# Miniprotein binders against p55708, part 5

Target 1, 336 residues: p55708
Amino acid sequence: MLHTTVTQLIGQTPVMSIDVPGRNATLVLKIEKNNPGGSMKDRMARSMVIAALQDGRLPPGGTIVESSSGNTGTGLALAALEFGLRFIAVVDHHAAPDKIRMMRALGAEIRYVEGDFREDEVAVVERQRLAAQLGAQLPGALFMNQSDNPANPEGYTGLVDELVAQLPDGIDAFVGCVGTGGSMTGISQRLKRNNPAVRTIAVEPAGSIVFGKPGHPYYQSGTGTPAGDEVGKVLDYGCIDEGVQVTDTQAFETARYIARRKGLLVGGSTGGAIYKALEFIGAGKLTGTVVTTVADGGEKYLGTIFDEEWMAKRRLLDPAIAAQLDGWLFGKARAA

## First folded at step 2 (miniprotein)

Design b41a
Fold by ESMFold2-Fast, scan of step 2:
Structure b41a (fold): chain B 336 residues (1-336), chain A 99 residues (1-99)
Amino acid sequence: as target 1 above (336 residues)
Amino acid sequence: STEEKVREYALKIWELAYQMLKEGNLDEARKIADEIEKLAQELKKLAGDDPEVQRLADKIIELARQIKEAIERGDTEEAKRLALELFKTAWELEKLLSK
């Protein structure tokens, strides 16, 4: 088909398998980094915009507002271009310059939170307040509010339909990252409608509060709910069979491992999901076809996760992780 | 071409309508409304006899005039309502001409 808009390129992403022969399991990666905005958030952003236009909450030619310096902001900028809307991204001064430049290149207006914030928790709260204020004050504007927007999980149903077609022998488990809860909810509900026996495992960073554990800072971006923020209302705990935590070291060393051993650059949250999937497979808790998503690409993390000095300064390097992954994948350490 | 100029004017009207919508200064909003009215009149002259384009151009001209009247009498709520209506109409025109 000859496509005439960038958003028509959203979806139909490929899958890649990693066999775990010693455990009677195959890990399947849904390569969502291949969406035009570079992440699975393109699906959710377009879904939220369409729903708001159809419901009349957002007028034709209106303005969308969101608190995002990352993947959601990029997806919303693309959706705004498709539907003739203006997009205002509310950011704080901790936002990476390249992420801001990408949103500006796509025509987004950038609004910075006032103040000097050292704690990520405080910055998140103030960003959401400013976004809500702008949505209320500007004529024809709507704060998308992804964490509480039911169109967020709805945006992921197409991803599941693709997986079902790509994996005709069935899906035994889904392991995914939880932030707003939109993708975990949308994917899990749709998978369980097709097969109620599918196991769903939600992975949050250690220090995230989604499953009631004590909050502390973490370096994983675009996942979890930090202390001082509220867990998204879109998260349906009832469709999640198990919630688990992954440390920054486990997640980032796994992302580095996948890059070096498989040639695939994945983001830190993806590293965390892969680590937990392989841990559960190694423990005999998951067998068969185990699916996770490559939510975004490692290209955004070259100065952090994939920089040895950045990792070393934060005490995140641990060669035991690579040895552990070799043990799960090959029944022994590859470098032994 | 004439068609290219019509599309250029429609885009400029849409951009100005958006600027007016977010404008907090009523004197500046009035100046933007004046410019929109002038551009819509020029677009109408160039657009030929397409009845839907003519209808939308006429509506934009009328809304711009009503916005200026609301500003003159200090009716800020009516000015905001009309500005939103003009923005929606300008976007409808832009979409129609982008086909």
Scores: ipSAE 0.000, ipTM 0.120, lowest interface PAE 19.7, mean pLDDT 86

Design b41b
Fold by ESMFold2-Fast, scan of step 2:
Structure b41b (fold): chain B 336 residues (1-336), chain A 99 residues (1-99)
Amino acid sequence: as target 1 above (336 residues)
Amino acid sequence: STEEKVEEYAWKILELAFQMLKEGNLDEARKIADEIEKLAQELKKLAGDDPEVQRLADKIIELARQIKEAIERGDTEEAKRLAYELLKTAFELYKLLSK
């Protein structure tokens, strides 16, 4: 099919399987990095913009404002171009340089929050405050407010329709990262409408407060809720069967493992979801068809996760993780 | 089962409507319009007698037919205008059914 605009490429992403026959399970990766903006956020960004235009909250030629880690901003920049809108991205020092560069290349206006924050700290509260202020003060502007926007989870329902068509024998579990909660909510609700028995596992960084654990800094970007912030209203805890934490080392070493052993370059949050999926499979807690998303590509993390010196400086390297992954993937199954 | 199928069809119509709006190849746009019309007819059969659902489904069917007519006469500007109206109508239908 011959496409004439970049936004026509959103969705219809492929799946890839990793068999774990010794554990009676198959891990299925939904390759969301293949969206034109490089992440699954394209789906949600388009959904939010369409909803705002339809409801009249956003006027013709208006301005959208959002506080994002980068992937949401890239998706919103693409949607803004599509609908003749301006986009202002509110960012902090934690945002990956390549994500900022991508948003600028797509015509986004970048606004930095001021303040002294550590590299492993996110300034989410300051970003949210500035974005809300700009949305209220600028003429014809709307703060998209992704963490509280009901169009956010709605944007992921097409992803589930694709999965159901691609996996005709059914889906037994979904393991995904939780940030705003939009993708976990949208995907989980729609999967459970089709099959209430589907197990849904939400993965947050160690140090994130989504499931009530004490907060502390972490390096994983675009996932979790840091201490001092509020969990987004779009997260429906009722559709989540279990919430678990993944450490930066577990997530990043897993991303590095998948690159070297499978040739797939994934982002840090994807590494975390894969680690937890394989851990549950290895323990016999998940069997059958276990799905996760490759939310974005490792191309944005070449100077961090995939840089040996960057990892070593932050004490994130641990060769035991690769050994553990080998054990789950190729080791003998354990009896219950 | 039936309610979930109706919601699935509404979402597929919405995705196709967005794809059609961005399509520059008229033959491909016509194929998308045909699929939208087919899905809207199936949704109408499954949705029962909800008057608002029936009204929106009928509007989608009519807009898809008008888009094909505009394409046949080479009126690309009118086809684009109608495609945008179909997109807006498809989203209204999806919002109504996803509650």
Scores: ipSAE 0.000, ipTM 0.113, lowest interface PAE 21.3, mean pLDDT 85

Design b41c
Fold by ESMFold2-Fast, scan of step 2:
Structure b41c (fold): chain B 336 residues (1-336), chain A 99 residues (1-99)
Amino acid sequence: as target 1 above (336 residues)
Amino acid sequence: STEEKVWEYALKIFELARQMLKEGNLDEARKIADEIEKLAQELKKLAGDDPEVQRLADKIIELARQIKEAIERGDTEEAERLAQELYKTALELWKLLSK
């Protein structure tokens, strides 16, 4: 097969398994970092743009606007190039520099929010407000509004079709991160349509408000809903069997563990999903084929999660996490 | 518990720092800065020997003092810049304590 556009490379991502034979389980990682934009958001971004062009909300040659910390913005930049659209990414000055550079390299226009609000509920609200304002005021412009856009979860149906083909013996559970709720909703609804017995577990950072817990800041990016923000309307709580929280320490130590033990560089939110999947497997709460996504790569986190000094200064290092993971995977802590 | 009180003080400092960014009245901003300074001193007493918590608390105390000095001089632009730096420092402290 020969592809002629970058967006044709979206999807058909590989799977990798980690066996847990002592607990009658296999953890399957859907390697979504292999999408051309480096994350699973490519699927959703293309879906939203196509839907808006098809129903006439976005005119040919129009402008798309979105509030993004990077992954969604990268996906939208790629889709904008394919369809001859202008893309404006609304960001704050706390956004990861490399994600901003990637969006700029792809031709995105970067707009910074007024005021120096850092990553918290105020910064998120301000970015959403500016994006909505630009969508309303600019000619031929549309605010994609991923948290409320039904094309967001629809964009993940192809991921499920791939998983079903790749795992012919069936899927017993899906454990995934929840931010807007789009991927959890799209994946869970389609999995349950095929098999209503599939167990779906949504993982949010400690400090996120998706499942009604008290809000506070967290270091995990691209996941959760900060205090003061509204949980996205695309999230269908009815398709989620359980919502759980993962701490930054659990998530980041797990990402570091997977890098050291399996040679796979995963992002922080992925570390959280893997930690919770293995915790449930270790407790006997999940058996069989348990799927999660490697939503993006650890290459973006080399100066944070994978930097010992950065982790130590923020009190995020905890060697007990590696021991817990060894216990769940091998029935004992790994020998020194 | 002591740990819970330290977290509560950090949260209150962060909330006040955020409120100061939205405050158009200099007299009210001065009162907020004074309260932040007092809370940061109390947090420092309770936090023990954690060097990073002590460093951030000391920076918050110093920034609150500098904001009050800028307000006294009528330097609204400098007070605003310092308030933004205080907000960033308060957020970092709260994130550090909200593991």
Scores: ipSAE 0.000, ipTM 0.279, lowest interface PAE 15.0, mean pLDDT 87

Design dAb
Fold by ESMFold2-Fast, scan of step 2:
Structure dAb (fold): chain B 336 residues (1-336), chain A 80 residues (1-80)
Amino acid sequence: as target 1 above (336 residues)
Amino acid sequence: SDPKEILQEIAKKLGLPEPEYWYEETEGPDGRKYYLVWVYLGDRVIAFGLGWSEEEAKRNAAIKALEYLKEHYEELKRKE
């Protein structure tokens, strides 16, 4: 097929398997980093824009507004170009300069919140407030509000249809990261509609409040809900069989391990999901076909997760993690 | 000139299949209809457009298709 727009390249992402010898299990990675914006967020960004245009909330030639300097902002900038819309990204001065430059290169308008915010939680709340205000006050404008937007989880249903076609022998479990809850909800509901026996496991950073644990700071970006924020309304707890936490060290050491052993650069949240999937497989709690997503690429994290000095300064290095992963991947199955 | 007519003429001149327009009609909560239109050359999608009428959406899609053909003139001219 010859495609003529970047958003037509969204989806139809490949899968890669990692056999777990001795455990009667295969870990399958859905390579969502291959979307044109570099992440699975392209799916939900396109979905939200199309839904808003279809139901009349957003007029042709209108303006979309969102509080994002990350993967969601990139996806929305691409969708805005495709559909002839303006995109206003609301950011604070803590946003990475290269992410801002990327959105500007794609035609996004950047609005900074006023003030010198030292607490990230306060900055996040102010960004969301300003985005909502702009959406309400500007003519033809809509605040996308990804955490509460039902088109967010709906955007991931095609990912499941692809997985079902790619894995004809079936899927036994899905292990994924939870932030807004959109991907976990969309994927889990669709998988369970096809097979209610599919085990769904949601992974949040240690320090995230999604499953009611005490909040504290963490380095994992684009996942979890920090203390002082509210869990998104799009998260359907009813489709999640188990919620678990992963530490920054576990997540980042796993991402580094996958890069060195498999040649695949994954983001930190992906490292966390892989760690938990392999831990459950190693414990005999998951067997068969276990799926997770490579939500974005490790090239975004070359100056952090994949930089030994950055990791060491934050006390995140632990060679015991590689040893654990080796044990789960290459260790012998336990006697029945 | 009408962008749809220009697109048809250019496709013919380049030896490409006749452009086909596929559309999806939908309705907002207020009962107002709007249209999504895709432009196909054979099995290839070359553009997408939006509008409050089928004709408006087709016109917008044709404009984008013309932009695509202008950018990819040499590539689309080639045969196997």
Scores: ipSAE 0.000, ipTM 0.123, lowest interface PAE 19.8, mean pLDDT 83

Design fAa
Fold by ESMFold2-Fast, scan of step 2:
Structure fAa (fold): chain B 336 residues (1-336), chain A 81 residues (1-81)
Amino acid sequence: as target 1 above (336 residues)
Amino acid sequence: SDKEVWILVEGDDPEKLKEVVDRIVELAKKLGLEVLVYQRDGTIWIFVEGDSPEVIKKLAEEIRKIAEKAGAEVYILVRED
C-alpha cells in the first residue's frame, strides 16, 4: 500500500532478538523508535486525538494543548498536522533545546512558562496548570492531559497485536518503563487478556514515587513520577505483577553497552528496561520470550548519555555495569 | 491546493462495517476522487483526495446518510494543504 500521510506510517515496527545463552531466555526488542516521530508516543498521541475528535470534545480544525517538551509533544505535533489541528506545546526554559526545535519544525506553537523556579517539581506543576487553563479558555481547544486520558493506554493495543503476530511461539513476560503508566497499562492489559500467565514488570527510575518509594532527583527523562507530582490515573496497578527501580547509572551504562555491542542506539529508559530484564533473566526469575520496547532512539541523547564527559561530570559512569551485563549474557566478563 | 477527507468508521459488527466502507469507497470513486482505505489499531480510515470544495461537501453529506441508514458511526475530517 502507498501511504499518503505520515500518521499512516505509525506502527508495524520490527522486532529484534538478543539471545541469552545458558539461561533459557530470549530478550525481544520491539523497535518503537522506528515510528515517524521517533518514539512509541506516536501511537498514544494519534489515539488521544482520534478519540477526542470522535466523541466531539475536540472540533474539526480545533486546537490541542499539552505540557510536553519530548516524545508526546512530537507525536501530538504530527497528529495535529495530519488532522488539520493547531497544537500548542507548553514548555519551560529547562527543556532540551533539540526537542523544542523538533516540535517547532513540525509547526507546533511553543509557549514558555515564566517565573522563578525554586524546584523542578514547581516547574512541572506550572506547566500542567498553564496547559489546562489554555485548554479551558481558548475556543475549540482541548488539554489532552495524557496522564489521565483513557485513550493513552488504548493507543498501545495495536503494538500488542503486532507482537502476537511476530512471535507465534508466545510471550512469557513484558518488561517496560512506567511514566504516565499508559503504555504499561495498555500493553499489560492486552497481553494478559490473551494469556493471563504473562508476567508484567514495570520499571521506574530510582527516586521516582510510582511504587511508593521515597522520592529524590534522577536524570532519566520521560519516565517515572518525581516527588511533588501526581501519579497518572491511567496506570492500572492491577495489571502489574512487579514494580522495580533502576538507577541512572544502570540505565545509561546499559544504553551505552547496547550501542557498542549491538549497534543499536536506544534511549535511557530503554537501557533501564533492558538492564532489569537481563537482571531477572540472570537470577532465573524470567525465562522464555521476554519482551521490552525500544521506546525512542539514542540519537536524542548523543550530547548526554553517549557523551563520556557529560556522564563523568555527573558521576554516572560505572564499568562494573558492562561486566555485569557480560556475565548475564555470556556467563563471564568480556575483554573490552 | 488539494483537499483531503479522512473518514473514521466505527462499530461492533465487522460485516456491517465492511458494507459501510464499501459504499463510501464506491461513492468516492463515482465522484472521481482518489481513495485509500487504511486499517490500524482496530480502526478503519478512509482517505479521500480531491481539489473541489463542492464535491467534498457532497461526499460528506452522502457519507452521513450512508452511516445513519446502516447504524454505524462516522467521523469526517477535512483538511487543506
Scores: ipSAE 0.000, ipTM 0.104, lowest interface PAE 20.7, mean pLDDT 83

Design fAb
Fold by ESMFold2-Fast, scan of step 2:
Structure fAb (fold): chain B 336 residues (1-336), chain A 81 residues (1-81)
Amino acid sequence: as target 1 above (336 residues)
Amino acid sequence: SDKTVLIYVRGDDPEKLKEVVDRIVELAKKLGLEVWVRQRDGEIYIWVLGDSPEVIKKLAEEIRKIAEKAGAEVEIFVRED
């Protein structure tokens, strides 16, 4: 089909399997980085903008405002271009530099939250406050408020329809990252409507408070809820069978491992989801067809996760992770 | 980082609004700045790109004077772009 707009390219993403020899399981990666904005957030951003235009909350030619970790902002920038809207992205120091550059390249107006924050701190409260203020004060503006917006999880229903068509033998489990909870909620609810036995596992960074564990800073971007913030209203805990934590080291070393061994550049949150999926498969806790998403590409993290000096300076390197992954994938370390 | 000055102009007279916008665009160009304009009925948004704090301050001050003289309401926001 000949498409006439970039947003028409959203969806219909491929799947790739990773065999796990000696175990009754296959890990399937839904390659969401292939969306035109480079992440699965394109689906949710388009959904939120269309809903707001359809119900009149956003006027034609209006302004959308969002607190973004980058991927949501990129998706909103694409949707804004499609529908003739202005987009203001409120960002903090925690956002990956290339995500900010991508939003700027797409015509987004970037507003930086000011203040003295640690590199491993997420200024979510300040971002949310500023975004809400701008939405209230600017003419014709709407704060999209992704964490409380019901169109966020609705945007992921097409992803599930694609998975069902691509995996005719069925899906036994879904392992995904939780931030706002939109993708976990949208995907899990739709999978469970078709098959209530599908096991759904939500992965948050160590230091995130989504499942009630003690809060502390973390380097993972676009995932989790930091201490001092509230979990978004879109998260339906009832559709999640298990919540687990992944450390920055586990997530980032796994992303580096997948790049070197499979040739696929994945983001840090994806590394975390893959680590937990393989850990559970390796332990015999997950069997059959286990799905996760490659939410975004590692191309956005070449100066961070994939830079040895950046990792070393932050004490995030651990060669034991590669050994663990080899053990789960091949029944022993790959190099005998 | 580069700064973008977003200017929102409103008023009851479309001819006066056009005159204010034209003067702001002319001023920005004289200062060597890139300018983008987006219009919708009764509301006008102007983005001016600049990396010099002194030039941005001068622009904001002159815009306020232009609007005041024309009887138009202007809101000025400084953003990174």
Scores: ipSAE 0.000, ipTM 0.101, lowest interface PAE 22.0, mean pLDDT 83

Design fAc
Fold by ESMFold2-Fast, scan of step 2:
Structure fAc (fold): chain B 336 residues (1-336), chain A 81 residues (1-81)
Amino acid sequence: as target 1 above (336 residues)
Amino acid sequence: SDKWVFIEVRGDDPEKLKEVVDRIVELAKKLGLEVEVLQRDGTILIYVWGDSPEVIKKLAEEIRKIAEKAGAEVLIYVRED
């Protein structure tokens, strides 16, 4: 079919496999970075906007509001353009300039939180408060509230239908990153509806609070729930078989490894999911067809994860990670 | 991986809490540490990282003094591994 709008290009993303024959497993990567906004968040952004338009909460020609400077904001900006809506992104001065520029290029209106915040301060509470206030006070406006919006996980069910068609021999496990919990919930519930025996593993950064561990900073973006924030209500803990943590070093070294060995640029959270999938495969805890998502592309992280000086300054380089990955993939670690 | 020091400061007065935050961030920068601050209603979360354990310890001691004078509660958590 000849597509006439950018949101029609969302989905139908390819899959790529990495065989682990020494462990009786195949790791399958769902290449979600191929969505037009560059991430899997396009699916949930489109879903939330369509649901709000269909149920009348958002009027035609209305305004959507959200607190996001990342992939969700990009997805919402694209959806707003296609459905004739305004999008207001509420940000703080901690937001990365290039993420703001991307949203602005897509027609988003940028609103900074008010107050005497320093450039290095993260104003999570003020961002959420302002977004909710704008949604309530502006005519025809709606605060999307992704962390509590049931259309968020619903947006990922099409991803599962694609996987089932692409992998007719079945899926034994899904390993994915958890942030709001929308993708983990939507994917896990749909997979388990098709086959209750599918094992679901949720990966959060070390320092994230989703599974009750102590909070501290982490460099992984677009994943986890940091200390001082609340875990999203869309997360269904009941569909998650196991929650695990991945360190920034493990995640970022894995992303660098996949780039150099497979030619695929993946984001940091994807590196974390791949690391944990291969660790579980290496330990004999997962076998058969193990699926994860390439949530966004590594080209967003060329000045960070893929810059050796940036990594070295933050003590994130560890050659032991490449050795571990070689050991899991090829039955033995390669010489240093 | 980087070593983390997590500091939580609590108080009942948002304006006084903001002043405490500004003072702590200024101190961390003067000590050459990287710092992130996350503000919540009645609570401030401060994250610091750097290469010198003694500099981080000095920051923690100064933060306790600042909080004590301001009548705020301070919780300090260190992640080393």
Scores: ipSAE 0.000, ipTM 0.151, lowest interface PAE 20.6, mean pLDDT 83

Design fBb
Fold by ESMFold2-Fast, scan of step 2:
Structure fBb (fold): chain B 336 residues (1-336), chain A 89 residues (1-89)
Amino acid sequence: as target 1 above (336 residues)
Amino acid sequence: GEKVYIWVLIEGDDPEKARELAEKIKQLAEELARKHGLKVEVEIYERDGEIFVLIWIEGDDPETIRKFVEEVRRLAEEYGAEVTVRIEE
């Protein structure tokens, strides 16, 4: 079919398998970086906008507001353009310039937080306050509030329908990263509705507080909940069979390994999910078809994760990780 | 809780000055802890081009925390960097 809009290109993403023959398992990667905005967030952004238009919270020609300079902001900019809406992205002066440039190129209005912050306030909290204020005060405006928006997890149900069609032998487990909890909730609920025996494993950075462990700093971006922040209300703990932590070194060395051995550039959170999936397979805790997502591309991390000097300065390099991965895989990583 | 986290986000367009300010904040936190007999841990990390200083102070002396925040803002003004501070329990 000939598509006439960019948002029609959202979804129908490919899958790639990595066999682990010594453990009777196959790791399946859902290549969500192939969405037009470069990440799986296109799905939830479109879902949130459609839901708000359909239930009347957002009028035709209205304005959407969100605090995001990352993948969610890009997805919302694309959805706004498609549905004839204005998008205001609330950012702080620390937002990466290229993320801002991408949103501006897509027609987003950029609103910076200004002035001095209160002594107990971080830039993220001030961005959320300004976004909520704009949503309440501007005519025809709505603050999307992704962490509390039920259309966020709903946006991922199509991803599951695609997986079911692509994997006729069934799905035994899903391993995914948790941030707001939207993708883990949407994917897990839909998978378990089709087959309650599917194992769902949520991966957070070491130092994230989603599963009640002590908070500390981490370098992984776009995943986890840092100390002092609130876990998203969209996260349904009841559909998660196990919550686990992955270190920055494990996640980033795994992303580098996948790039060097398989030619696929994945983001750091994806590296973490792959590491944990392979660790569970190696321990005999998972067999059969184990699915994870390539949430976004490694092209976003060329100056960090894929820069050896950046990694070395932060003491994140550990060649033992590659050796662990080789030991778990026991087979050919990809066809020549 | 018994533990106070101070997150310092250092803003600015000069990364060398930002790193210098982070080291000054670390030194200041350690000096204040020594002066007041408080337990302190300081970590400096960079993420997505941003520099963060996490300061963990165990204790509930609000006057010490207030003085520290005031001194950090003074240093930020002196070095031309913006500082965002959050105190978390």
Scores: ipSAE 0.000, ipTM 0.154, lowest interface PAE 17.9, mean pLDDT 81

Design fBc
Fold by ESMFold2-Fast, scan of step 2:
Structure fBc (fold): chain B 336 residues (1-336), chain A 89 residues (1-89)
Amino acid sequence: as target 1 above (336 residues)
Amino acid sequence: GEKVLIFVWIEGDDPEKARELAEKIKQLAEELARKHGLKVEVLIEERDGEIWVYIEIEGDDPETIRKFVEEVRRLAEEYGAEVWVLIEE
């Protein structure tokens, strides 16, 4: 088909495999960074906008409001352009400059919450509250509310249909990051409808409260639920076989490893999912075809995760991680 | 330059007084913006007995913008209105 809009380019993303023959496993990466907005969030953003337009919650020519300093905001900006809508992104000072520049380039109206928030503070609660108020008070406006929006998980149905077609021999496990719970819910429910034996593993940052562990600050962006916030209503715990935590060091060192050894720039949350997938494969807990998503690209993290000074200042470097990954992948540490 | 969106929420049992306050805030904001060399746009919206005054200002001096916000906040709060500020980089 010859596409006529950028949002029609959403989906049909490629897969890449990393064999682990000594463990009877293959790790398959669904390259969601290849969506036009640079992340898998394009799928849920378009889904939410279409649903709201179809059921009348959002009028033609209306205004979308969301609390997003990242990938969801970019996806919503693209959807707003397609459907002739305004988009207001409510952000805080933790927002990565390049993510803001991308949303602004796409015509989004960026609003910073007034306040002096530290790097470890729960700024997300304040900006989400303000986004909800804007959606309620502005004429023709709707707060998309991704954490509680059922169209969020529905947006990932096509991702699973693509995986099933791309992997005709079957899928044994899915390992993915959990934030709002939308992608884990949508992917897991659809995979289990096709094969109820598929193992689903949800990965959250250490310090995230999704699975009831004590909260503390973490550097991973776009994943987890920080202390003081509520876990999203879209998360269906019933479709998750196991919830696990990954540290910032494990996630970021893994992202750096994949870049240096495979030539693929992945985001920090993706590094975490890959680390846990390989750890479970290495321990013999997962075998066969193990799928995870490259949710977004490492290009957004060149000044953080891929900057040695930034990592060192925060005490996040650990060369033992590369050795662990070599051991799981090759059965021995390899000379890099 | 730097853009700032100021929300003034006017809630009250007398719609005519609320509208009068909204117009006063608009006039003050426009006068202050001229005095300080800021670009300004003001929108007044009425919804369910509540009046919202949206003030968007743009300028190159963060200190001038900060003073403008505090002057608008002072006036609005004297009349019992709530003020919220969003900063656009």
Scores: ipSAE 0.000, ipTM 0.185, lowest interface PAE 15.8, mean pLDDT 83

